# Designs tried in a protein design chat: VH-VL binders against Lactate racemization regulatory protein (larR). Part 6

Target 1, 221 residues: Lactate racemization regulatory protein (larR), of Lactiplantibacillus plantarum (f9uss8)
Amino acid sequence: MVLTDIEYLLSYLEAHHVPTIKKKRHTYLTYHGLAEHYTYVLKDGIIKNSIILQDGREYNLSYIAKPDVISLLRDEVSRSTDQPFNVRIESEYATFYQVNRVAFWKYVNSTPELQNYVKNYYRKKLSENILRLQRMVMNGKKGAICAFIYSLVDLFGRKVNEGILIDFVVTNDDIAGFCGISSRSSVNRMLKELRTDGVITVKNHKFIIQDVSYLLDQIAN

## First folded at step 15 (VH-VL; from z3 with light chain Y100V)

Design m3
Fold by ESMFold2, last read:
Structure m3 (fold): chain C 221 residues (1-221), chain A 122 residues (1-122), chain B 111 residues (1-111)
Amino acid sequence: as target 1 above (221 residues)
Amino acid sequence: EVQLVESGGGLVQPGRSLRLSCAASGFTFDDYAMNWVRQAPGKGLEWVSGISYNSGSISYADSVQGRFTISRDNGKNSLYLQMNSLRAEDTALYFCAKDTYFEYGQGYFDYWGQGTMVTVSS
Amino acid sequence: QSELTQPRSVSGSPGQSVTISCTGTSDDVGGYNYVHWYQQHPGKAPKLLISDVSKRPSGVPDRFSGSKSGNTASLTISGLQAEDEADYYCSSYTSSSTYVVFGTGTDVTVL
């Protein structure tokens, strides 16, 4: 049985006795603009990438909800060591492998399987960011909310009798931050429209998607 | 005009039950979560329980878990609190509070009733 | 089940400023921006003063302001008036199983 790219990376880090760190909910692993000399690999837990705008608003970029490298925007020869994002723990706990950035790239440069992981990582992140830009540019506020909720299916979706459960608590402030909406009242109004149209419901503080086709129809193509 | 009117309080002996009601008017009741908040004499506010617009989310303070049951009837614009196995420490003024969101916690309480007094004493 | 910590009392003379702290953890005040402040006069129901850390509802005087740093939120009453004598409570969203937590309350006295 052959390992997936991420399984190979995790096994490689374990074999090299790379230390782990554990962080609890709402603490930060890294901050945008601060120097960092480590590469972090999520072992388990959920994190959120964000930046804080000059006016103090937090703009949310993505969740990482399964093992993955946190960021590879800097290599061993990069001109800057500053972090590209704030990385906050959103699960009760999260565990990370912590490896020196230069050492990490030495591992990659000497190991074809890790080189393949990195190539696939960049392809995946580029595709995700292109789709995110399309959703933000091509949608009104309601379409952006629909696109965001739909994007949670792959991350947290689980089939239940009532529809597709998003098995993670997502606040209206989180939705505002992911959708670039400055007003919680605007988010609340648009969520009310989705509720009254039978598209979503709430159970145990989590969304259930009842009409995924309606959701998709609201997203600009 | 938004109005919340609590009723059903009174003097009861420990171990007995009471059912509180809150009649709501002046807003679309089933758009919002609802909450019960209590205040013992001379003490601060304590959140007791919350219920989402559709009753799909319900939580209780640990001090009342297993003894109290929150419910709502959206057809009658009414919120209820069934209080069983009452104890002296449940003595308080009980407020009905309207949330600004369909789920409790992420909104705030923009309207409050005047409260109904529950006294648990032998 | 948990409570946010507030001072028991704060006092000031008319025209002075007072500040009430509300301290929680990273699971509530520190982790979210759902901190709200309520004013309660004796014998009355609570009334919303500040929502979402710093937002002032219509009808609330601009002498009331809110802020947050780390795990501590603050309510400031600038230019204290006799009518401001009341109890003040903070509340927060929390990731705990209850999702709502109140502060212990602060009695503001106007001297």
Scores: ipSAE 0.728, ipTM 0.880, lowest interface PAE 1.3, mean pLDDT 89
Fold by OpenDDE, look of step 16:
Structure m3 (fold): chain C 221 residues (1-221), chain A 122 residues (1-122), chain B 111 residues (1-111)
Amino acid sequence: as target 1 above (221 residues)
Amino acid sequence: EVQLVESGGGLVQPGRSLRLSCAASGFTFDDYAMNWVRQAPGKGLEWVSGISYNSGSISYADSVQGRFTISRDNGKNSLYLQMNSLRAEDTALYFCAKDTYFEYGQGYFDYWGQGTMVTVSS
Amino acid sequence: QSELTQPRSVSGSPGQSVTISCTGTSDDVGGYNYVHWYQQHPGKAPKLLISDVSKRPSGVPDRFSGSKSGNTASLTISGLQAEDEADYYCSSYTSSSTYVVFGTGTDVTVL
């Protein structure tokens, strides 16, 4: 069986006895702007990347809900760098490999498979960020919300009789943070509209997408 | 004007049942989650139960779990609380509280009823 | 049963400023910006005073303000007036056991 690039990374880290750390829900692994000596690889759990804006608001960047390197955006030659994001744990617990930054890149530079992982990582992240940028400049705030909700399908989506269940609780504050909306009440209003139009429903505090086509149409516009 | 009017309170013996009602008016009832909050005499507020706009989400405080049932009739703009196996510690003024969100918990209670008193005593 | 921790009572003279703390956990006060404050006068229903940590509804005087740091939210009453004598309750969204939790309540006395 051929391992995927991420599977190979995980196996590599295990083989090298890289230590793991376990964090509790709503604690932070890293803070934006603080010095960091480690590269973290999510082993298990769900995290949220965010940044604090100059005005004190928090902007949510992404969920990571499967094994992956948290970030490779900083200089690979530096022993220490400023952490690019706040990383908050959203699952009950999350487990991370904590690998020294220098050691991490030493591993990468000496292992073709890991080089391939890094290459693919950047491609993937670039694509994701392009889509995120598109979402932010799309047809109004409602369109942004639609795009965001749709983006949750790949992360948390599960087919149910009623449609596609987003099997993860997303608050209005979360949505506001992801979509750059300053008012949670505005988010609520727009969600009401989507509900009224039969696009979404909510059960057990989770969204069910009933009209994916509507969301896609909003994204296309 | 938003109005919430609770009814159904009274004096009951332990182990008995009681059904509370809340009549809502002045807003689109089925757009908002509804909640029951109680206050024992001389004590603080305690969240009892919440129900989403379409009854798709329901939860209870641990203290009433398994004994109380929250429900709503959107056609009648009414909220209900069926209380079974009542205990002395259930003695309280029970408030109906309107949520500002269609799911309870993420909003706040912008309107409250005056409450209906439930007394459980031998 | 989970409750947010408030001081039992706070007091001040007219014109003074008083602060009520509301301490929770990372699953409630510290985890979300869904902290709300309610004022309750004797024999009356609670009234919304502050929503979403610091948002003041229409009709609420500007002497009432809210803030949050870490797992502790705070309600500040500046320019304390006689009519401010009441019980004050914080509440928060929570994901630990229930979805709504109240504070223990604080009795504010105007001396």
Scores: ipSAE 0.738, ipTM 0.884, lowest interface PAE 0.7, mean pLDDT 93
Fold by OpenDDE, fold request of step 21:
Structure m3 (fold): chain C 221 residues (1-221), chain A 122 residues (1-122), chain B 111 residues (1-111)
Amino acid sequence: as target 1 above (221 residues)
Amino acid sequence: EVQLVESGGGLVQPGRSLRLSCAASGFTFDDYAMNWVRQAPGKGLEWVSGISYNSGSISYADSVQGRFTISRDNGKNSLYLQMNSLRAEDTALYFCAKDTYFEYGQGYFDYWGQGTMVTVSS
Amino acid sequence: QSELTQPRSVSGSPGQSVTISCTGTSDDVGGYNYVHWYQQHPGKAPKLLISDVSKRPSGVPDRFSGSKSGNTASLTISGLQAEDEADYYCSSYTSSSTYVVFGTGTDVTVL
């Protein structure tokens, strides 16, 4: 069988005996602005990328819940670079390949399959960030929340009798951070409205989407 | 005005059962999670149990897990705590506490009842 | 039962500042911004004092303030007054077990 580009990367790293590290929930793999000389590849688990401001406010950027490179945002030349964001573990544990940055790019530049992975990586991430940007600027606050909740379907969604279960605990504070909403009470109000209108419900601390169409209608096209 | 009124407390022997009630008024009951918090005489606050707005989420402290059952009737604006197999260490003032969110834990307790006293003694 | 750790007692003279710490783990205080503080006078129900680490509800004097660093939240009472003599409890959201956990409580005495 033919491996996908990410599967090829994982197999390649394994074949080259790249070490792995395991991190516990709510610990940080990297911190924004700190120097890093490793490239990390998520092997298993869930992480959250975010930016924490000097005043302590946190803005959430993305979840990564499947094998992928954490970030290729910085240059290929430097042995160490400043991390572009905080990476926190959200699952009970997460496992990463810890690849020396120089070695990583040596692997990539010598292997056409990995070059293809990197090209696809940038394309994918660019697309995701464009959608994220649209979510943030083209929709009101409620629309942003709707768009965010909808975006969780691809990451954590599972069809159940009542609708689509988001099989991951997402707090109202998380939602606020992802949507750039500073007032938690505002988030609560909007979530209440969605609940009252039969768009979402909650069971075992997890959201269930009952009206996907409503969410889509609130998203600017 | 928001009001929470607990009832059902009393003196019982170990192994017996007791049912506490909390009558809520002054707010939309089914918009918020509800909680039970207890305080033994001269001791600190202990979270006992929480229930979401639609009863879709329920949790208990380890100390009462398997013995206590939290429930709510949104039509009656009432919260309940069925306490079975009571022990001496369950002796406490039991507070009903309103959450600020429809899921417990992700809000704070903005209103408390005055509590109902439960005494378990042989 | 796991609890957040608070000092048993704190004391100060009128006009002084006192600070109460609330220490947890990365699964509660350090992992979330759902740290709240409650004041309880003898024979009374607890009252919300600070919500969400540092938010002061209406009716609470500005001499009460909250902050958090790492796994430790702090309540500061500035300009201590006789009426501030009470028990203080922190609470936090937690992912470890029950979703809500209280601190051990702190007795504040005004000398």
Scores: ipSAE 0.908, ipTM 0.956, lowest interface PAE 0.5, mean pLDDT 94
Fold by OpenDDE, fold request of step 21:
Structure m3 (fold): chain C 221 residues (1-221), chain A 122 residues (1-122), chain B 111 residues (1-111)
Amino acid sequence: as target 1 above (221 residues)
Amino acid sequence: EVQLVESGGGLVQPGRSLRLSCAASGFTFDDYAMNWVRQAPGKGLEWVSGISYNSGSISYADSVQGRFTISRDNGKNSLYLQMNSLRAEDTALYFCAKDTYFEYGQGYFDYWGQGTMVTVSS
Amino acid sequence: QSELTQPRSVSGSPGQSVTISCTGTSDDVGGYNYVHWYQQHPGKAPKLLISDVSKRPSGVPDRFSGSKSGNTASLTISGLQAEDEADYYCSSYTSSSTYVVFGTGTDVTVL
């Protein structure tokens, strides 16, 4: 349903020749907060949402690898905190629609499909973050890592002979940021344990999940 | 105590081959990626090659791509560098460097060998 | 560029502070927090000095510090001592073809 709605949005954006911007890997989509004049929609590419904490640490929120109105979440977070909300490009390139903010919402308010999209968008994000919070709090750090790795299956997973390939390079630093782990050595240790236990292996710098059941057992669902 | 001991260096003519070895001890060898780093006389450090804990990932510097082959024998706690088609510019002290992660690049080199000298000259 | 850019040489008197810059791109220094510093004395193997931008290993004096801003990492040596005379190299993870890249190296001289 959300997919249908997002497709509707994309079709609209294309039909109205809404301009796009293309950003390179490891650049950021600049955000001006409430003064932002544009609503950005990810057209293609992979991005990472994160928050910069007061102490300078970066907390990774999510990867997004499909069309998404990224400004929705960004705006909500910005309403709750003054901490910088970063959108970093993780693929070689990412392309965004740059839509006038006022025009965007006028269209949303007049289009049931887009209203439904926005509603479901918030619901989905809420559910995802509730689950994330539960896993982060209830399963320990290793459980959090397991949960995170498992979450990558839907985003980047591809079945291979050895298991499920996460077809995206995820660094130990990324994992640390997603799991709120300040010590990279701790991440390394836990990943080593997973490797040793035959849960994961790594080939060409990418994780292969060999025991999905193990990951699930570590997740309090 | 962690120890890395390189061997196999020597004087060779251009176009010849040489195989370097690095004997590791004092740590669980198959838990870490390993790297070769070289330093030409009077020059800086140059990363040459890296290999992950299970050899599942391997990379080379452009300068040696197609000529050098990195490998490891975890049962022997040994790292190797097969160098073919050697050139004068390959003349350097070759260091074995231990990574802190099982994939190279996402850690740092916490231990280095003393290096083995390779001289390529006519 | 296949190397990170460092100044060729830096000098200072004992007790002074010196800073070594390490400039890369968004594909290495600017893109990751895998910036490390190594110290190398003449005729010796490199030694880890700073890891992960600013982390100091055990045994390294606190007068050594690391930082990063944008595409440039910096090593600061405060209270410069004679024993600090050495070559210093930065390194970084890179998303380019090599995964690891070193800086050009900096010769630190204590006057």
Scores: ipSAE 0.902, ipTM 0.952, lowest interface PAE 0.5, mean pLDDT 94

Design m3
Fold by ESMFold2, fold request of step 21:
Structure m3 (fold): chain C 221 residues (1-221), chain A 122 residues (1-122), chain B 111 residues (1-111)
Amino acid sequence: as target 1 above (221 residues)
Amino acid sequence: EVQLVESGGGLVQPGRSLRLSCAASGFTFDDYAMNWVRQAPGKGLEWVSGISYNSGSISYADSVQGRFTISRDNGKNSLYLQMNSLRAEDTALYFCAKDTYFEYGQGYFDYWGQGTMVTVSS
Amino acid sequence: QSELTQPRSVSGSPGQSVTISCTGTSDDVGGYNYVHWYQQHPGKAPKLLISDVSKRPSGVPDRFSGSKSGNTASLTISGLQAEDEADYYCSSYTSSSTYVVFGTGTDVTVL
């Protein structure tokens, strides 16, 4: 049986009896000013990470909806009071392995399969960030919204008779934050265009994508 | 000018049914979610039910679940509330409210009707 | 169904400031920025006063302001006027199956 690198990591943590913690919706795993010496690995649930700008605006970076390390980017050598980002639970609950940072790196340094996970983790995150930068820089607002909605297919997409259901409630405020759009009215106007053009509909508070090719045509690529 | 006009209220015995209507004008009705909100005499506002622009999303307050049915006819610019198995606790002024978004909850209620009174009494 | 907690009443003299709190949970006021305030004069339908925590619609006097901290939103009336005597309700988006929740309401009295 072939284990993916994340499956190997999870099995390794279980074999070493790494404890878990459980967090409720809209609470934070990490928050500005907390002293943390742990590495967290998502076992189950959905989280959103974001950056708080100095003007108080929250800029959403990504969802993590499948098991993965929350972050390997840590500013442990800095004594800065600025929080780098927040990690908020978006599912009813989320469960994390909580492993001491020193112990985590001992595991990685002694285990070639975990070293491979870390290498692939950075490659994956770099690729995702490059695509995110393209979405934000190379598109107008409508293109950014289309790119974001399309990105939800891999995270939450499920085929149904009406099209592709995004099986997660995504608010217009979430869309604004992921797309770097300062006003809800701009988001609503563009969602109305997509709706009237037959690209999306709503069922049970969730989007159904009816015309994927239209979304792709709006994205600078 | 946006207008919402409720009708169909009245005095009714417990256990009976009543159907409320809300006639909408002055806006594109099928662009927006719609809501029913009620206010018992001397009491606060209680959200009753909401419906998305296409009837694809519908929810009810627990107090009316299984007894009330919200619906809309976009061809007639009309919102409805079918109220079955009425109880004394359903006595209230019922308001029709326009949402600012095509899905209820994520917008706010920018226009309200004047309400229609429902009285449930033996 | 959950309700957002508001004080039953507040009062003030003309020209004073009053503040109305609206307390919920992380599932509504704390977790989202869809807090709205409605004003209702006796015998009239409610009308929108503040949307999206702090946004004031056109035609609403600038003495009305909104804010939020944690699970509590606040409506402040600076420079209270006689016509501000009314009931005030907050509402919020909620992640529960109802998606909308109202506050218990606050009666504002101008002394």
Scores: ipSAE 0.737, ipTM 0.887, lowest interface PAE 1.2, mean pLDDT 89
Fold by ESMFold2, fold request of step 21:
Structure m3 (fold): chain C 221 residues (1-221), chain A 122 residues (1-122), chain B 111 residues (1-111)
Amino acid sequence: as target 1 above (221 residues)
Amino acid sequence: EVQLVESGGGLVQPGRSLRLSCAASGFTFDDYAMNWVRQAPGKGLEWVSGISYNSGSISYADSVQGRFTISRDNGKNSLYLQMNSLRAEDTALYFCAKDTYFEYGQGYFDYWGQGTMVTVSS
Amino acid sequence: QSELTQPRSVSGSPGQSVTISCTGTSDDVGGYNYVHWYQQHPGKAPKLLISDVSKRPSGVPDRFSGSKSGNTASLTISGLQAEDEADYYCSSYTSSSTYVVFGTGTDVTVL
């Protein structure tokens, strides 16, 4: 069949009558380090992955805004079912297929198209995380903010007359957490610089990128 | 010294209109969101409306939606509230409040005016 | 209209600790760290007391502290003084269409 890997997975889960669950904004699907017997596949909605550090700081890893498996990462051998991060719903609702973890791997092991999905999933996630790490460690605070804002274009970007609308509300706390910035005042100061330089503006609580070239110029590579 | 001075309050009959003004000084007005907050006599604070630094974001409490219009003139460092179809329930002291961020909600209100009284009665 | 729930009144003797709760939902207090506290003396405009859950502005005595757990934020006054007799309001960012919500207010009485 001529389906993308994820479309095949979703069709497969529907054919096997895999149940769904629905979660409200700001509730958690999973928690870092908590054992879990299910594999979850995002059907609809937006989620955020994060880790809370020992000192209470929150490190935001990624958004998932399109259908995808939430996590296939392994934990330590003694805790192989432990979840690698917190998963919080950021849309009004999110819907997930809930499949028993043993059953999920049986499906994969018996189905070549699902084996290809899993292989491509790991390659995709590794590549994405390597690029995120590079942008985080090679940039100053302003470069990290520019890289983060630019990364939202693929997830939420839409061309409008004023520029590129980021069609999702992103708070200055979210920016701080994705950029590893401990001070909200530092984030606000750098956003003010971008605003006064004509790089970003705000409409309906959402950012509009007015100067993409400026963002790209600030990103180390 | 940051100052916020409200004006335009008074006694009006139900169904009539009133326009409130807030004159701002002592800070860069177009760097910050602005808000209107009201307090009925003997009651608590109620957020009424907010406006981003560039008027690109505007919202209203459900109790005033469709009747009130917030606006700002950054050239005059002034915030406005046009109140139409006034009701007795709109009787309150109306405060102008400065946000600490360019978008309302993600900051806090670090400066408040002393308020202007609006009384709606026959 | 939506509002955060606070106790109507709280009282304590001088030197005592009192705590004011502010309860919302996962769409405001529970989901964000944009909870603020304002103090209002009779006939006066409100003034900021605590920002961002627990941050104390310059000039606010260290006997005021803020915290939150789940959907409930708390303001604690340790070592209550006569000047602390006032109304206290919490506010929060909310993902609702208004983006700002206030608490119902708490009258603190110093006995």
Scores: ipSAE 0.710, ipTM 0.873, lowest interface PAE 1.4, mean pLDDT 89
Fold by ESMFold2, look of step 16:
Structure m3 (fold): chain C 221 residues (1-221), chain A 122 residues (1-122), chain B 111 residues (1-111)
Amino acid sequence: as target 1 above (221 residues)
Amino acid sequence: EVQLVESGGGLVQPGRSLRLSCAASGFTFDDYAMNWVRQAPGKGLEWVSGISYNSGSISYADSVQGRFTISRDNGKNSLYLQMNSLRAEDTALYFCAKDTYFEYGQGYFDYWGQGTMVTVSS
Amino acid sequence: QSELTQPRSVSGSPGQSVTISCTGTSDDVGGYNYVHWYQQHPGKAPKLLISDVSKRPSGVPDRFSGSKSGNTASLTISGLQAEDEADYYCSSYTSSSTYVVFGTGTDVTVL
């Protein structure tokens, strides 16, 4: 009966016949710094936001695994605003609504329910980014890895007999990039500690969390 | 000193079975994934199978799926390959390879054995 | 899709540079930085030469270098020497069901 904010947005886009595009695994929807005339809304699939550091390393910002707007940046008259990050498809395919930026903001400005979505979107994203920065800056490398693994529960978590399965393959390069760790061997050593302490195990290339409390204890308050 | 020593190769008729072993020493065996890689005479390297540190992830090349079984005994620091229904195209030198990660694929093979020869001929 | 493509052979005179290509897809070489190179002298086991696209282990001469662009990784041997005569294989992580794939191999000959 009552639609969530995102359900309302998706229903609105469908009612206005907003076209969709489909992108395959490991291709990019957009690149950091490119001018973009469209607003994209993820319909289905999994994407990863990242930037490329000066040394060529990839710094990973977030996954988007549920429908949401990719970015709500908006140009001012006197200054151009480019895309803030690379968006790479991590699922076999991902589908996006592609709406002209001017048209998107006309929809928002004329529709109180969409205005509420945008207000809540900014509040949510700001809160998530502040907490992510706090956890990554305030924790040591092991704590950053624990925080990252814990963050995957809401995105990919599924209860199984052995614990909480993270139903997505996350590589040690992915972990290094999300945690700001320059050495793959450092990630591997800390994952070994978690394995030997009974915190995580691996089945079919996916993590299973066996001790969630341990992860939470490593995350600074 | 890291050492990997394969054994169990030999001459065998098509349709028969062999069990290969790899004895590992000089490192903590149950920290790492392990792999079997083979090389037919005069040919290139072919990855055969991999197994994670805890045997929780196992996969096989299409050419051996359903016929070969990889296993490990972390108490004995040993890796095994049970090869059933052997065919002439399985003739190769079989290498045991240590991964640098606890899952195969995301690391590289930093140590290799000398290999054990398997010949399948009538 | 089931193996990485390398040239069958490459040759050069001492002191010259040779480059070996390793071509895959977006599911392996193009999608990840888990590309490795192994050197195999006749009758010997393979030995790690380059890891993670471009990392050179201690003991490997600095005339060996690695790089990649798109779906193709490259191994370059500058200042070719007689002892570099060997077979060279690339490998990669793949998102396919095998998770590991090797290249077809390249025979390097020093003239």
Scores: ipSAE 0.699, ipTM 0.862, lowest interface PAE 1.5, mean pLDDT 89
Fold by OpenDDE, last read:
Structure m3 (fold): chain C 221 residues (1-221), chain A 122 residues (1-122), chain B 111 residues (1-111)
Amino acid sequence: as target 1 above (221 residues)
Amino acid sequence: EVQLVESGGGLVQPGRSLRLSCAASGFTFDDYAMNWVRQAPGKGLEWVSGISYNSGSISYADSVQGRFTISRDNGKNSLYLQMNSLRAEDTALYFCAKDTYFEYGQGYFDYWGQGTMVTVSS
Amino acid sequence: QSELTQPRSVSGSPGQSVTISCTGTSDDVGGYNYVHWYQQHPGKAPKLLISDVSKRPSGVPDRFSGSKSGNTASLTISGLQAEDEADYYCSSYTSSSTYVVFGTGTDVTVL
């Protein structure tokens, strides 16, 4: 039984009794000051990463619903901009390992599995962002929304009779933030179009994708 | 012109039932969530219940949970509130409120009816 | 059962500015940008005044403005006029218990 790279990390953190912090829903973790001295690893829960723009708007980067070294993305954002990197808890609770930054990287540098994890982490994030940019530029805002909704399948998707249930409440404001849409009315309009066209429906405040092929067509690379 | 017209209010004794109706016009009814909001005499606004565009989502305030039932008939552009086991504290002016989104809570109430008065008294 | 906290009353003279606070929690005002304000004159239905924290619909004078910081939203009425005398209610999307919650309401009096 071979552990994945992330599983290897988690096993190590547990074995070494690394301290954890638990935060409740809608807690904002802004990485500044002393927090920068720690590497945070999401142990359990759902979080939303975002950047707080200078004008107060929030640009949503991603939902994370599995173990993840969230500080890796934080560090990259911090290198590129002074805009705060934010982590908001979206589940009832989320638990994080809090590791000394220096200690973390020493361990990474001495452990091939973790080196691979970090390498692949960056690759994945880079790929995701490239695709995101492509979709936003090539397919407009509606295409971006379609792409975003489709991206939720891997995170929260569950097959149901009606289609694929996104088993997580995603608000129209969240969608706006993920797609860089400043007008909520615009988001509403586009979502309405998808609804009326039978692409999506909503039940119990959650989206159900009824026509995946439509979404894929809008995402076509 | 958007219009919301509530009806069905009246005087009832505690424990009795009453059914409110809201007739909507001037917009595509099944594109929007609908809500009931009530206001007791001399008191503030209280959200009572919301229903999504296709009735796929329904929610109630704790104060009415288990006693009230919200429903809609999109073919008739109508919203309903079945109120059972009425209590004195249910006495209020009941407003029908239109959402700006097909799910309640993620929009705002851009149009309100004039309300229908429900009085629960022994 | 849960309500957003507003001051019971606010008063000002014509031409003055008044601010109404709407305080909630991280599960409503602090957690979302679905804070709205409604104006209600005596014997009338509520009217949308501000949507989405700070958006002013057509027909609403620019002397009305909205903002939010932390768990508190604010409605500011500048250049107070006699016609502004009314009850004002905030509302918010909430992830706790219900999906919509109203504030306790504020009676604005023009002296």
Scores: ipSAE 0.909, ipTM 0.956, lowest interface PAE 0.5, mean pLDDT 94

